# Designs tried in a protein design chat: VHH binders against E3 ubiquitin-protein ligase UPL5 (UPL5). Part 13

Target 1, 342 residues: E3 ubiquitin-protein ligase UPL5 (UPL5), of Arabidopsis thaliana (Mouse-ear cress) (q9su29r532to873)
Amino acid sequence: SPEALHGGLFMEFKNEEATGPGVLREWFYLVCQEIFNPKNTLFLRSADDFRRFSPNPASKVDPLHPDFFEFTGRVIALALMHKVQVGVLFDRVFFLQLAGLKISLEDIKDTDRIMYNSCKQILEMDPEFFDSNAGLGLTFVLETEELGKRDTIELCPDGKLKAVNSKNRKQYVDLLIERRFATPILEQVKQFSRGFTDMLSHSVPPRSFFKRLYLEDLDGMLRGGENPISIDDWKAHTEYNGFKETDRQIDWFWKILKKMTEEEQRSILFFWTSNKFVPVEGFRGLSSKLYIYRLYEANDRLPLSHTCFYRLCIPRYPTITLMEQRLRLIAQDHVSSSFGKW
Key: E = the ipSAE of ESMFold2; O = the ipSAE of OpenDDE; V2 = 0.75 times the mean of E and O plus 0.25 times the DockQ between their complexes.

## First folded at step 1 (VHH)

Design g4 (framework vhh_7b18_3)
Fold by ESMFold2-Fast, scan of step 1:
Structure g4 (fold): chain B 342 residues (1-342), chain A 121 residues (1-121)
Amino acid sequence: as target 1 above (342 residues)
Amino acid sequence: QVQLVETGGGLVQPGGSLRLSCAASGFTFSSYGMGWARQVPGKGLEWVSYISSGGSTEYQDSVKGRFTISRDNAKSTVYLQMNSLKPEDTAVYYCARSGYTWLSPRDYDYWGQGTQVTVSS
């Protein structure tokens, strides 16, 4: 529970301050694993990168959420001051909000491809065509549809009555993006920043630490290196359909994967799941197990994937050599990003 | 132990080119921003260029359009391609790892030994 987490973390924090650097490093790592735990409603994993977290808008239902976000800000500030990698990364939108920067259309491309494409079309349509079609019937409202919940939010006073046209469509898109991505987590960002800045304010006048960084710079500070993918952990979280775990093709699959370079392994993971990286906890942190499905087609065809279901589909390859050739082809960057997955 | 080893310095005529390399070891190279700074003997250290862990680059105004920083994470190496060199580019060039300090995220915490670049006829 949040209350138990808060109390336990505070006690551990007090204790660890009295110990050596190795114990301090492990403490920060474990504390952050608890804070960013999916069972804890404070943060959500990014859909495009399971290493990354953003505040959960639903965390507002917990009256202690401001204390938890303030505490998290203090923990992250202390980790950075002590040069400790905490093993979690921030979502781009969260990072931009911490930096006090406006979220641009390009910033949401990977976060919400459907909205990105829609907004891009709105901005790129010929002005005369857009206006002759009454702005496609758009008004200054945000319509949200998440997990079956539909709400209409006005982007400005009387937004339901304000039509979008070629002269105000940039304003419309700017307000739409702000309301969709920035506003729902504004309170959480404020509390985090308060805790973060309070730790720094005793050493230097408050200034925007995050404004001076690229997201990749913050990544290096928070996680350090990319850990190699554990093939044993990957296998332990994989189930089979149309194959038995004891089948020679399954043995070959894991042997080939283990023999691949880290970049090849990440390309296979991307082909399979649309993510190059696993959560910091490893494969147990995924929302579902991975599956290898048998294709009952030609025994020499390329693998296919259904990334939404974490399914990799392969035929019953007759030799390890053929399987390796097919998997290495899929592991090439130009192939893994464009073929056989959706 | 963190080590940064620069190579590629030397004597070059004005308008010439040099490529500096910095081989890094003792840390996870791909996770750190890297930079180049230079020092004229008897004068202060001047920042030249920065590359983030993700490949975003920044340059001192005096070298923009002439110098290019790049990295090869597989080789744990950062490069500085210097074109259209001028006599005022004469300096010892140092490779540095970004310290990611909370006071200045672009402060450097480890430095190489330096490599001499001399631009003269």
Scores: ipSAE 0.010, ipTM 0.465, lowest interface PAE 9.8, mean pLDDT 80

Design g5 (framework vhh_etentamig_d1)
Fold by ESMFold2-Fast, scan of step 1:
Formats: sequence, C-alpha cells, structure tokens
Structure g5 (fold): chain B 342 residues (1-342), chain A 122 residues (1-122)
Amino acid sequence: as target 1 above (342 residues)
Amino acid sequence: EVQLLESGGGLVQPGGSLRLSCAASGFTFSSYAMSWVRQAPGKGPEWVSGISGSGGSTYYADSVKGRFTISRDNSKNTLYLQMNSLRAEDTAVYYCAKLPSGYWTESDYDYRGQGTLVTVSS
C-alpha cells in the first residue's frame, strides 16, 4: 500500500539498520515486492517478459504517485549501493528513459511487436506507392481506446490535418513512439531519477550511470547473472554449523546439487536465499557467506531456510536417496520467482 | 588470460582528431560489451563511451557526445574510439575496459588495459 511504502516500511528500515545485513536485505526484498505488486498499480508487467516492469501511466490518478516513484528511486539506489539483489527487473523502455535516451523503433520490437511491424511497414514501403495511396490514410495522430471509447491524440499542432507521406513518415513514427511509450510515464521517470540521484550524491551521476550500462548489466546488479551456476563456487562460499565439511551428508548434498538440472539448482538457490541468480562476479559478490545448519529434529524432515541470513537448515538424513527426495520436493515449490505469482 | 592493448594516443592541438585502438585477446571478444574510460591528471576515472558485443548499441558521456564515436571490429578483436574536435579537457590516459557493474571505481573495473596517453595542447 501507499502507507506501507512511505510510512511503515521506511520506518522499519530506519529502526533495523543496526540489526545486521540480513535484516537490511529482507527489508529491500519486502519493499520491492510491495512496490511491484500488481495490486498497487504503480508498475505494469512487460507483455513479452513478465519479469520486467515499467511505470504504469494510470498511476498518475493517485496524487501521491510522484512520492511513490521518488521513494522507489531511493530504494533501488540504496540496493545498488549495498549490492543487494532485490529480484526486480526493468523493461527496456523504462531503462532507456532513465538513461535519457530516445526510444527508437528497434527498442519496441519485443515490447509491442504489432506496432513494430506496422511502423516498419510504413517506413519500408516504396515512396511512390506510399504517396499514391495517400499515406494509407494516416495523419499525425495516435488512435487510443480507453474504457471502450475511441479517441485521437494529436502528435503535433494540427496533427489531425497533417497527412503522413514519404517525406515525413520518419518524423511520424518517431512522434508516435514517443507519445505511446515515453510521454505517458515522463513524470514517473523524472521522480524516480530524482530519488535515485539524491541517494547517489557524490557517486556516478544518474544519467551517466544508466547510459554506460546495458540493460543486462542492470539486470545482473538487481537480480544476478544468467550464467549456469558453478556448484564448486557455491560450495567454496558455504560454511557449516552442526555438520563437518567432511560429513557424508555434506558430500551427498553437493553431489545431488551437481546432478540437478539448472532449473532445480536455481530453485534450491531461491529456497535458500530468495534469489534464483548468482551475482555476475559469482558467489563472492553476495553480501555474506551461505550456511548449512543442522536440524536436530526428525531425520526425515523437509529442509527449512532463513533466506535473509542465507541459512539452509537440514536434518542429518540417513540416506542419499532420502536427501535427494527432500531437496527435489522443495525445488518444485520454488520454480518461479516472478512477483506476479506471489 | 585476458589482455587488452591500447594504442593511438599522442599529442594533438585543440580541434584536432585522434583514433584510439584496443586489441583484445584471451576471451570471446564479440560476446562482451566494451567501454572506453579515461583518467585525467589528479582526477578519478571517468566513463567515456560503451558499445554492445554486437556493436548494435552505443552510448556516450555528455561531455563527448557528438565528438567521439565508438566502434568495434569483431573479426579483428579490436575496439576503436574516433575522437574529433578535441579539447584541452580531453587530456587523459584512455583505457579499454569491461565494466562488471554500473559503477566506475578502481575496484569495479574489469580487464582494463595499460592505457594510452592523449594530450591536447597547443
């Protein structure tokens, strides 16, 4: 909720800053889950990739939306400063606007394939054929349908009277893309950038920060890299409590993980840490070591985790077969880290 | 072992041009985004320009936009920076680099070369 984003969660962060890095990590995770929760309508999921979010143009109906986007900018900047993976991804259009870059036709190819194809056809038609067909009847307007009502938005002064032709069609496409993708979220981008800037004081300027990144770099910072997980690297950054590294159960654990599919390995990582992905630099990039804690309860119990502290808790399983069954079972429950599933 | 070797620096008068080159070896060049970073005397590193692995996307710092052009030849494992309309404030050691994160600090750069000095003076 709006209250949670500005009041309760911010106050919790202030109160818990002295309680350790695990609590800080949990705060970022919960705040980002709330910000990107579909019920809050601050962000929309990208149609082609449900992991990615863009500001919701409709958020402007809430007079507090500038404060919410400024707060979001502060949260993301703080997460980047503390190297905390919060599991949020931005769509390409939002990313480019944060970088202060113009959105091109190629940038919307995977965002809106129908519009991409239509604009490409307009630009690639033979000039004589295009002009002889009166620019397909197009004028400098964007056609919209909201609540079952069709409307037109003029892309330039007197756009309704300005015909599209072979000499001005590039300008038409540029204005159409700007009005559809950039203009509707301009205020949200501005407020996000403001909050982001305030947190990065004396660090890299925000415009320069986003300009020198590719979307994949930002993805890696916020979510982690998509390279296959190195089990050897994972093991090298894991410590034990209640087990010795030489225990047969620890040997079994790493053998089982190594034999799992990449999807299963990511599900185990998610169960353990609330992240499916490793930092691009590997497990050394995590804010702390991972831990396997022994449970002194029933030897057939399902694993438990304390994700904010990177703790996986398992009993002393009597057989490798039982351990494998239990690990595969928890892997199935964590097949998706999408905010839309939660 | 990743190796980056910069060349093309030198002394040039204000308004002049230079083309920097970076020869890359020890990794699949076309799979990695590359950047040019400069460090002026007495100042910290400044990101100048970046290019995607395919060369399809290019980015520039506001201070060099319209004057500098980044490009790459993946068949030759070479990165280029064409510098036009050079100014005294462009004087710096220029490094060929891969940035693993969005920050530029000494600890955040990856696979930086030895650098090539560009001096803009009359």
Scores: ipSAE 0.000, ipTM 0.107, lowest interface PAE 22.7, mean pLDDT 77

Design g6 (framework vhh_brivekimig_d4)
Fold by ESMFold2-Fast, scan of step 1:
Structure g6 (fold): chain B 342 residues (1-342), chain A 122 residues (1-122)
Amino acid sequence: as target 1 above (342 residues)
Amino acid sequence: EVQLVESGGGVVQPGGSLRLSCAASGFTFSSYGMSWVRQAPGKGPEWVSSISGSGGSTLYADSVKGRFTISRDNSKNTLYLQMNSLRPEDTALYYCARGYLSPWTSSEFDYSSQGTLVTVSS
């Protein structure tokens, strides 16, 4: 619970600071694992990179959430000061808000690829075609679902009555991105920054600190290097439809995957799930089991995937050599990022 | 968890009709344009139709224009495709997708669906 999280972590923090460096490092790791656990409702895990977190807008229902975010800012500042790698990463949008930078369309590509693609289509449509289709019926509103309630947010005064057209669509997209990604976590960012600042000297305010870094620099400070994917863990969290676990094709699949390079394995994972990385806790941290579905025609067909359901669809390949050829084709970056996913 | 679940497929004779449904959950449905895409056996995916978040604007592939009607019920989080005057070449797995998949965009699609089979044969 949030009360248990705040009380317990605060007391452990105070006591652990009286102990040696090894115990302190373990404490930071455990505290951050608890803070960034989605079950505690403070942070949300990014859909495209399960290592990354952003503040949960719904955290505001807990009246203690400002204290929790201030505490988190203190913990992260202390970890950075002591050069402790805490095992979590920040979402790009959260990072940019800490730096005091405006969030652009390109910045949400990895945070919400569906919204990125939709906004890009809105901006790239021929003006005459866009207007002849009544701006796709869009108005200056954002529909939101928070705590099971649906609300309509007007992006500007009388936005519900303001139609989107070729002349105002850039303004529409800018306001939509700001209201969807920046505004809902503004208070959380403010409280985190306050806690962060309290631990640093007056000469290093949070905006100045984060503005001096690329996201990749912060990643190195907080997480360190990438860990190899465990194929045994991957297999343990995979179920089958149209195949039996004992089928020769399933045995071949896992053997091929084990022989692949780390880059190829990450490309297969991306093709299958739209994620290149697994949660810090491994495949058990995924929202669902992974599935291998059988395709019943074209025994030489390329694999297909339905990434939101973690489904990889393959035919009953007649040879291990053919299966390996097909899997290596989808493991190429240009193929795995766009082809056969739906 | 974002989910799209298609239904309504089946076997129909040429000239017949079918209505496909797509039940959406895990996101604010009315904030997103939605699309239908189909894949015939042994062929690549083909964009069929798109609808705006409000339902006020629709787009259709030339191959289905005048025969198919895309619609949505935002109160039920459901997308529909009414298919009339069906032809053997309409035989395919039909997928619903979140986002605008228009004829002027690239072949990269982002689906969250299982598909529903439509077979047009005598």
Scores: ipSAE 0.000, ipTM 0.172, lowest interface PAE 18.9, mean pLDDT 77

Design g7 (framework vhh_ozoralizumab_d1)
Fold by ESMFold2-Fast, scan of step 1:
Structure g7 (fold): chain B 342 residues (1-342), chain A 123 residues (1-123)
Amino acid sequence: as target 1 above (342 residues)
Amino acid sequence: EVQLVESGGGLVQPGGSLRLSCAASGFTFSSYWMYWVRQAPGKGLEWVSEINSGGSSTKYPDSVKGRFTISRDNAKNTLYLQMNSLRPEDTAVYYCARSPYGLTYRESDFDYRGQGTLVTVSS
């Protein structure tokens, strides 16, 4: 399976290099959707912010994972060079490692709030109180659990025998953070950086590129700003099959969508197209026009979608109230992510 | 099953050149990053070049930068090291090596390494 994914991604990369800019943007959306798919083994969502991704330490089980991360680095570099917003965000820890910067305690606040609070308490505890309680029984070790297996990793030579005290607790916290967050993805970061450099230039190392940015700058490049979705632009790029533009149901549809929150609008867009964000240039940047198709039976059915063709299929709802109920239901995460899509 | 076989080593005078070759078999060569590492008499292992799977990205330490060039031919499953302006301190056994994780700091970072080819730089 990983070998099949590898072959498919490289084939798409070769085909994309042979095509023009319009097809290039479509290719980036599809490739990044697959690379950052939660069912894929390459990346994990950040614990405290599911919009952000970090390399999966477990990916190293696959001998081909270096090539997968090299390929990902190439894809991201190409996207940045062509100013394509691929709709993914990087975890702060991953970003800092790409920049060659040390991960501090403040940097893990949004990545792992429980560990942040624990480490902060260790550092802020009164020195005499800390030492009188034998450093809370802590030693220079990190305890891990993977696949039900408990393991103890020494942070330094003879770490199991080295007690944490008020004079070495800063060193303890620094080593703990490095081993927990930096070391497990070091190889993936290296491979990504190599692919990134290969596409960008041998003379422009990734550290130089990322070190000159704040995370928020990179966020803007990869996803774009949180600009509100223009419903008028959405409507202007939508055509109809089985409905007339003047039908009351079509008027209701756009009124309901305009009244929705931005989060609900993005959920409808995702259900319809498998894209959560509009390209920088607006709906014209999507690979095709959007279509509303009429379902001729079951006038109370939930909408269906065929995302490969940007088709949203709805019945001729008899009332605006019923249409609103059905659209709001598919705008909820438990429905929009999988139900009615093919 | 996995085999890496080096060739092209020998005795050369200071300022001379040598080209090393590594024939790879038993794995999908085109999918792996490859390395040249060396071990001088009485010294530890030192990496001297790396190349990505496609051959478009290479790196060198300052000790050989500008003098050594790594390249690969994926159609022939062969890795090369062109060594120019050789110095006595380049005397070492040179190994073709594979690192699945891209780490190059220790001997244990390489999962496969060839038998090596001796390069002696002496008048």
Scores: ipSAE 0.000, ipTM 0.104, lowest interface PAE 21.0, mean pLDDT 77

Design g8 (framework vhh_8emy_2)
Fold by ESMFold2-Fast, scan of step 1:
Structure g8 (fold): chain B 342 residues (1-342), chain A 122 residues (1-122)
Amino acid sequence: as target 1 above (342 residues)
Amino acid sequence: QVQLQESGGGLVQPGSSLRLSCAASGFTFSSYAMHWVRQAPGKGPEWVSSISGSGGSTNYATSVKGRFSISRDNPSKTLYLQMNSLRPEDSAVYYCARGSWTYLPESQFDYRGQGTQVTVSS
């Protein structure tokens, strides 16, 4: 709850700042797991990497959200000062906002590929063609839909009346990206920065710290390493269709997965879900349960997956040796990125 | 976020009619050409029809010309495909698609919906 962060957790934090590093490290890890839990409306996870987080624009519904973001900034600053790896990462857009840097079109490529492609086409279209087609009828507005309601946001004064053309389309795209990705979280970024600065020094602006880093540098400071995948947690969040949990093939499946390398396990996860990483809260953080479906084809068939539904389809393999051979084939990076997925 | 949601598909007999609808959200609908694309099992996607942002210009694949009619209602942000004299070979998943540019070839789409299944059989 919000009271858990303000009352219990914040008081624990103040008490811990005078204690030993081992107890402090465990506290930071637990606090960050709670803060960055998607069920807590403070942060959203990135679509491309479940370890990465950005402030949730909808957090503004809670009148205490500025205090929560200020608290989070303090926690992260202290973790960085004490070289504590908290196991959560920042979304690229959030990182750039903390650094006070402009969000460019290339910066949103992995965050929103659809918008990236649309904006790239607007900028790369032949000027004569663009202008002869009245800028495709575009005006300086961003259309949004929140909670079933449509809103039109003007990117500039009288934006509804300002046509996009070959001479102003770069400005249009820049403003569109700013309003879509930067503006909705400005208050959250400001409050985080306040808390961050307050812990480091009132004289050190957070932009100075973040400007000296690449995202990969910050990743190294915050990451607990790639956390090993818990096979027990994976199994606990998996259901079956055409198999019983007690079936010998299901027992074999989990035994094979358990003895695979971390790289192989991540390849199986990617084949199954199109994601290489588990959310910070574990498999419960996925949008759905995972499913193992029985294929009623030849008993030596390669596995298939339907990644939108977290469905892995396998036949009733006659031996553990054959199952292992088939799973190791799809665990190869080359195969798992292209074969048998839809 | 740009969303396109198709509806109106179903199972019909040869010679029947169906009207497909596509509800659009997350962009200025009237600024973009809209398209219908279909894909039958085991085949690549086939462009069916296009309509300009204003609705003033339409185009059709040879296989459907004279049988299908594309239209749009910009105030409600809805695209339609009226399908008449349906044939077994019209059976496919029908996708609503946004054009990357208003007047470019039908193969250049930047957004596509989830699709609606049309099955023409006795």
Scores: ipSAE 0.000, ipTM 0.083, lowest interface PAE 26.5, mean pLDDT 77

Design g9 (framework vhh_etentamig_d1; at its last look DockQ between E and O 0.05; V2 from the best seeds 0.00; counts 0 for: pae E 16.1 > 2, placed apart)
Fold by ESMFold2, look of step 2:
Parts: sequence; structure tokens; C-alpha cells
Structure g9 (fold): chain B 342 residues (1-342), chain A 122 residues (1-122)
Amino acid sequence: as target 1 above (342 residues)
Amino acid sequence: EVQLLESGGGLVQPGGSLRLSCAASGFTFSSYGMSWVRQAPGKGPEWVSGISGSGGSTYYADSVKGRFTISRDNSKNTLYLQMNSLRAEDTAVYYCAKHYGSGTFYKPFDYRGQGTLVTVSS
């Protein structure tokens, strides 16, 4: 059960007695579901790539967090050795830290878009304009807030006194990125790497393993089970506008989805939300609830969507047959455009 | 207590315009830089624009440069964002944020209000 695993169960998988292959895959899935569950405070989803995870710097409030990260490293290494794709992806910054590589500005683009854009503006601003504005009032300082406490971190000796200008702004950005993204997770990365190494050959240091990969290579190794889409979970996270939940059209809609293939269901989800895959937590892991809105135009029109708001817009179809025809058409159009020659 | 109240959002066609407002209270408005931050569904927060406490310096993300104009009226404790030539990718909930020092220019999430929804759709 998730509670039993969360309740502090520890597993040293290295010497675990073997069970059948299907039980092993389910074990990896269950364990990863608990490790990467946001409620466990070990990992956070990337703000700008919801599929990806990075260590939570605040996880250190749990005295067992080093053991949990070491365990996670063991689990991931074993999954790779057994070629079990566990369905989680790592943030680029976390991957680079595991590889022992320096984090550049371009590397944080999908980790923190706001900081990426701000730093890019700082670096690209006309030097004369930047200097005439006192470097935007910046000094070599990083301000942080953790657990209600505000701290100021000097990026270099006497950083509070060192103004940013057009000649040193690259240094400022480099130090800011290191202190903001690398330093806070150093211990978690260390413990993960230790657990990871225990499961792999001693002839391949952890930094050498990750350094030889692109992030996309690791993604391919770890992308695994596409969780079956639960129609009940989908329905439970859907609200209606212009329809009542008891309307026959709503009943028809869910019946049609239930009899569609998994590929068709994923195409409808993608049309509706731009998400091809449900998070490991299910539909509650999406950034918002889903919505079905009524179109008040012709009652035979194709569905529309506003994917940025998770809105599917359908007319009040007169028959279940027409609704099914229209839904299957949009399911096929999305899939067909993604196939190439082989 | 710092309070920020965003308004002026709505539904607009591509190429259209909107003006957002942020009413600020609970701090000396003119002493702090301010920013606009937006969050689209399925995406993380994105910094859009910033302005110095005096209003003498303005800054923009590359994605909005030339289309958006940030301004402030320190006598009314109000921050503005004029958004022109709106695109579908500008659809988001827009928040204003108070800076708290020069070192937090890039981290505008402190004391965010409820936000105002901007939808750009045909």
C-alpha cells in the first residue's frame, strides 16, 4: 500500500530475493509512484516541464532524506539494469549535476523560465544602457526565502558591495545560476549518486555514466509504462459548463471514451489538454481540472478545444452515433499527423 | 500586510489589446520595483516585465518585447501592463509581484495576488 511504503519502509534491493518479472515491474512502479509523489517532499516537478522531477531542496527537514535519496539512486540503477522503464523523467539541471557538468544559462530554460528570461535580458541589454541604469540596481547577491526565513547570500566576497555592470554581468549570471540551482541540491545529488554506484559496476563512476549521455538518452532509458488511462479518474476530474452532469450527452461521451482504444483515448486527451500522458498520480497531477463546454452553434459541429485551459467544447449532439463519429474523427487526425516513414 | 490586486483581464482576439492593472497596498509602493509574471495552464510561471521603483527603468522578456509596455503611477499605487498585438501564447493568468531588493529582480513571486485571466482566442 502507498501508506506502508511511505511509513518508512526501507528496501536494500541489491540482495532482494528474486520474484517473477511481472511482480518486479509492478514493484518498481509502486516504489517510484511513492518516491516521486509530490506529497512526500522528496522531489518537485519542474515548473516549466511538468513531466520532469528534481530533488526538493527542502527535503532536508526529514532526517531520513539522505537514506531516501540513496534508495532512489539504487532503484533507478536497478531499473536501468533490468531495462524497466519507470515512467519518470529528470530535470536537466539534476541530470547535469549527476554528470558533474557545469550548469549554463541555456540549461535552466525549462527549469525556471522566469530566471532564464531575466538573466538573458541582463546579458543582452545594450552595455551603455545597462551601465547608465546602475546595472538595474543589482549587486552580487542572491536573496532567498525558505520556511518563512529570508536570507541574503553573497555570490562572491563582499558581493553586497559589488555592483553588476556590463563588464561583469556574465560572471554575475554564472554565479547566480550555480548558487540558485546547483548548490541547494548538492547533498541530495551526492546521496543519489552513492546509491546509484552501489548497483552499477564499480568500473563506471556515476559521473562518467551520466556524462556520456544526453538527457534524451536517459529519457529513453527511463520512459516506461504509460499508465492506463482511468476513465473513472478522468470523469472525476471533469467539470461541465452548458451541460449538466446528468445530461444524456455527458453519459454518451463517457461511454464512447470507455470503448475507445488506449491510443484513441490518448489522442482525445491530447486534443483536450496538449498532454499525451497522465501523470503518475493520475488526473489530479495535471495543473487544473478538465472542462466540457457546450457549443451553442450547429449541433453537428466537430469538437473544439482550448488546451491552455483544458477545455473541450462540443455541441449538444442529437445522437450518440453522431457524437461517436465526431470524436473518432478528431482522435484519428492527431495520431495520423505524427507518423512518419519507417 | 502587502496586498496586490490584479484586474483588466478578459477574452480578446489575436492581434488585440488589453490593459492590466495592479492595485498595491501595505508597503511604500514607490520604494520597490514591480514585475508582471504569468502562468499558462500546463506551464510554470514566466516573468514578463519589470519596472524600477521610480518608473525610470523598464525591462521585458524577449517573448513580449515591443508588444507590451509596463508602467506605474506612484501617486495611485498602481502598476500597469499595456498588452498589444496579443498572441495565443500570451494566454495566461497574470500576476503582479513586488520586488524585495535588487537581488530579487529575477524572483518576483513574493506577495502575489489572485491574478487576472487573459485569454487570447479566435
Scores: ipSAE 0.000, ipTM 0.186, lowest interface PAE 16.1, mean pLDDT 76
Fold by ESMFold2-Fast, scan of step 1:
Structure g9 (fold): chain B 342 residues (1-342), chain A 122 residues (1-122)
Amino acid sequence: as target 1 above (342 residues)
Amino acid sequence: EVQLLESGGGLVQPGGSLRLSCAASGFTFSSYGMSWVRQAPGKGPEWVSGISGSGGSTYYADSVKGRFTISRDNSKNTLYLQMNSLRAEDTAVYYCAKHYGSGTFYKPFDYRGQGTLVTVSS
């Protein structure tokens, strides 16, 4: 509940700050889990990446929502100051809003694929076709449905009377994206920024801070995963192609992985999946099973990976010693960064 | 209420032909341009062809130009796509689309039909 979050959790936050480092990382994790709980109407999960969150425009129905967004800004600023990884990631659109940057068509590809595809069609249609009587009849308006009633919002002055044509369709798309994604969460972004600034020096304003980063930089700061990786959990969520689970090479693989250092294990995970961190709920939190595929090439070949499919490809190594040598080689950070991301 | 019903899809060998049909109702058919839009497995929608309300003007994507022919019969409220010299890359669900004159604000086409699947394979 938002009311429960506002009173009780904020008091726990103040108490935790006062008592010192204690269980600081776990506290941030629990606080963020509650703030970003889908049962609360504060944030929406991205449709294409459930790890990512954006403010919910509908949060405005709760008169306390400004306080919750201000509190969230404080929590995130404090986590960043202490380099605490809380496992919460921001949607690209929200990140750009915090940075004070314009949202482009490419920026909404993962947020709203239907709108992305529709806008791309508008921009890519033949100009002669678009401008003819075969054209779309579009005007500079955004249609909304609120409480079952359709309404029309003008994207510009006299937008109801301004036809979209081949010369102004880019402006139309830009304004449509702004009104659809930026404008509905403007107050939430403003309140978050207030809380964020209150925790940081006024000489480092939020827009300056976020504008200096790529989204991937912020992801690294906010992502969880300091707990040791469970090799048994990893194995339980791995399937095989070209190998039987009972094959000696598969037994060797898991034995080698289990005796590796935590840093080596994270490097193998990164090579395999492009992620160094396991979801808090374990490997079941990944979008797919992991796969070990057999390579029918030379038996001494380096492993390959197709990270978007969670596939690790290895040959049928003749000895455990050779397999270990090859796996340790790809576990080196500089090697995993230069090899194997197909 | 705009209703669009696509038909005519199926399995065909490379080099073969298919004719798609779209039965339209719920609007003055001759007053609106119509298009065919396709979506291949794992890809976004691709505009294929368009025709004016009168049928006097036709337009084609470069990928289908010379192979596909769009036409309409305003007396029957029906849109057609004649597809010749079909290739594996033409495999997609094909949607009939009414040009935007009212409806959803950011969708340039109104394609409310189920679509018709075209599979080009041996």
Scores: ipSAE 0.000, ipTM 0.365, lowest interface PAE 13.4, mean pLDDT 78
Fold by OpenDDE, look of step 2:
Structure g9 (fold): chain B 342 residues (1-342), chain A 122 residues (1-122)
Amino acid sequence: as target 1 above (342 residues)
Amino acid sequence: EVQLLESGGGLVQPGGSLRLSCAASGFTFSSYGMSWVRQAPGKGPEWVSGISGSGGSTYYADSVKGRFTISRDNSKNTLYLQMNSLRAEDTAVYYCAKHYGSGTFYKPFDYRGQGTLVTVSS
């Protein structure tokens, strides 16, 4: 029950003897990866920003659709509660809908440039000219094509009979935008909100929660910092056991990380901590310092991690080449599909 | 390249009829709304009629309601304007115009043809 979830979460992976906060973090990340996987068609990548997601209007054809979105709402809420950056970015329109805010013309500027320009022109056109040209023949309708079928949707009662003119064109544009961008995902938003609310205290409605945030704030909460990972910050928040800071292996380690792509770095971080992303505050925002431990095993063994303790165990590799090879192997194994280009 | 080519204009007596055609190319014709606009000598352009991409919705200026009929054949990428009961005030160059959108609603025109002259005179 939702109430039971408020008492805390204990996560276990099947066939794994791992438990604790590291497991929880990993679970959130993996679940979100699956939920927001475009292949599952629940969410679509935003047109304006490939990294961002919006509910798929077509997902409603699935009878389990409401349950999925409710579940998603719960997962996201729980992730936020546990301060887990799952790496998900929401589309602006989706965010606005969650916040119960009206979608403005400016909000769709990058989503649909053609519609934006059209609407802008309608609004900015000389009133006399607009009216003298019969409002360009516009009526309060939206024509849509879904699944190969065209339909005319009235934006208001008897919209087909209501002509657009200089006096009502603002209303027309508002209704058009709402119907085009808000209405199609209304149900998904409702379901998501329901799930989200189930996880939050009854004292804070979902709309209130989102309304108090800017999109960038939410981004920070769900994804963490937008900036590239700072190796220096990373290093500054790492302690060593069994190694000295001056050891060649430690030097090699950081040199290798610095040479890695952002994605590879994130993979290493994930392997190390079960965090794919760093908080907006940087590494100081993590629950603890990171630790590199010397692994007293064969010097060619792969690194080992204890994510619950932010512990990375590294053999005393004899060469930088070997270290790099092993680290890159780890990075490859933990490379997951990104939610976008970082 | 978007091309719109109007035809069918000419001289007609008051009360007569003409049918204008517009051949469209260079874009997915059925995806866009189309309109007819006209410009009379010494006057500004006037919107005449519009039709949705699918042809399911048609619109007319008050000045031509009941007299003009807009239609389209998407299989032929052609827009039509049947003009009946023509009046002297209908004298103008008639332009075919493409709305720059996916046919969800009428938009300002992004392309116009060269026009065809319609002269209504006794």
Scores: ipSAE 0.055, ipTM 0.514, lowest interface PAE 2.0, mean pLDDT 87
ESMFold2 (binder alone), look of step 2: mean pLDDT 83; pTM 0.847

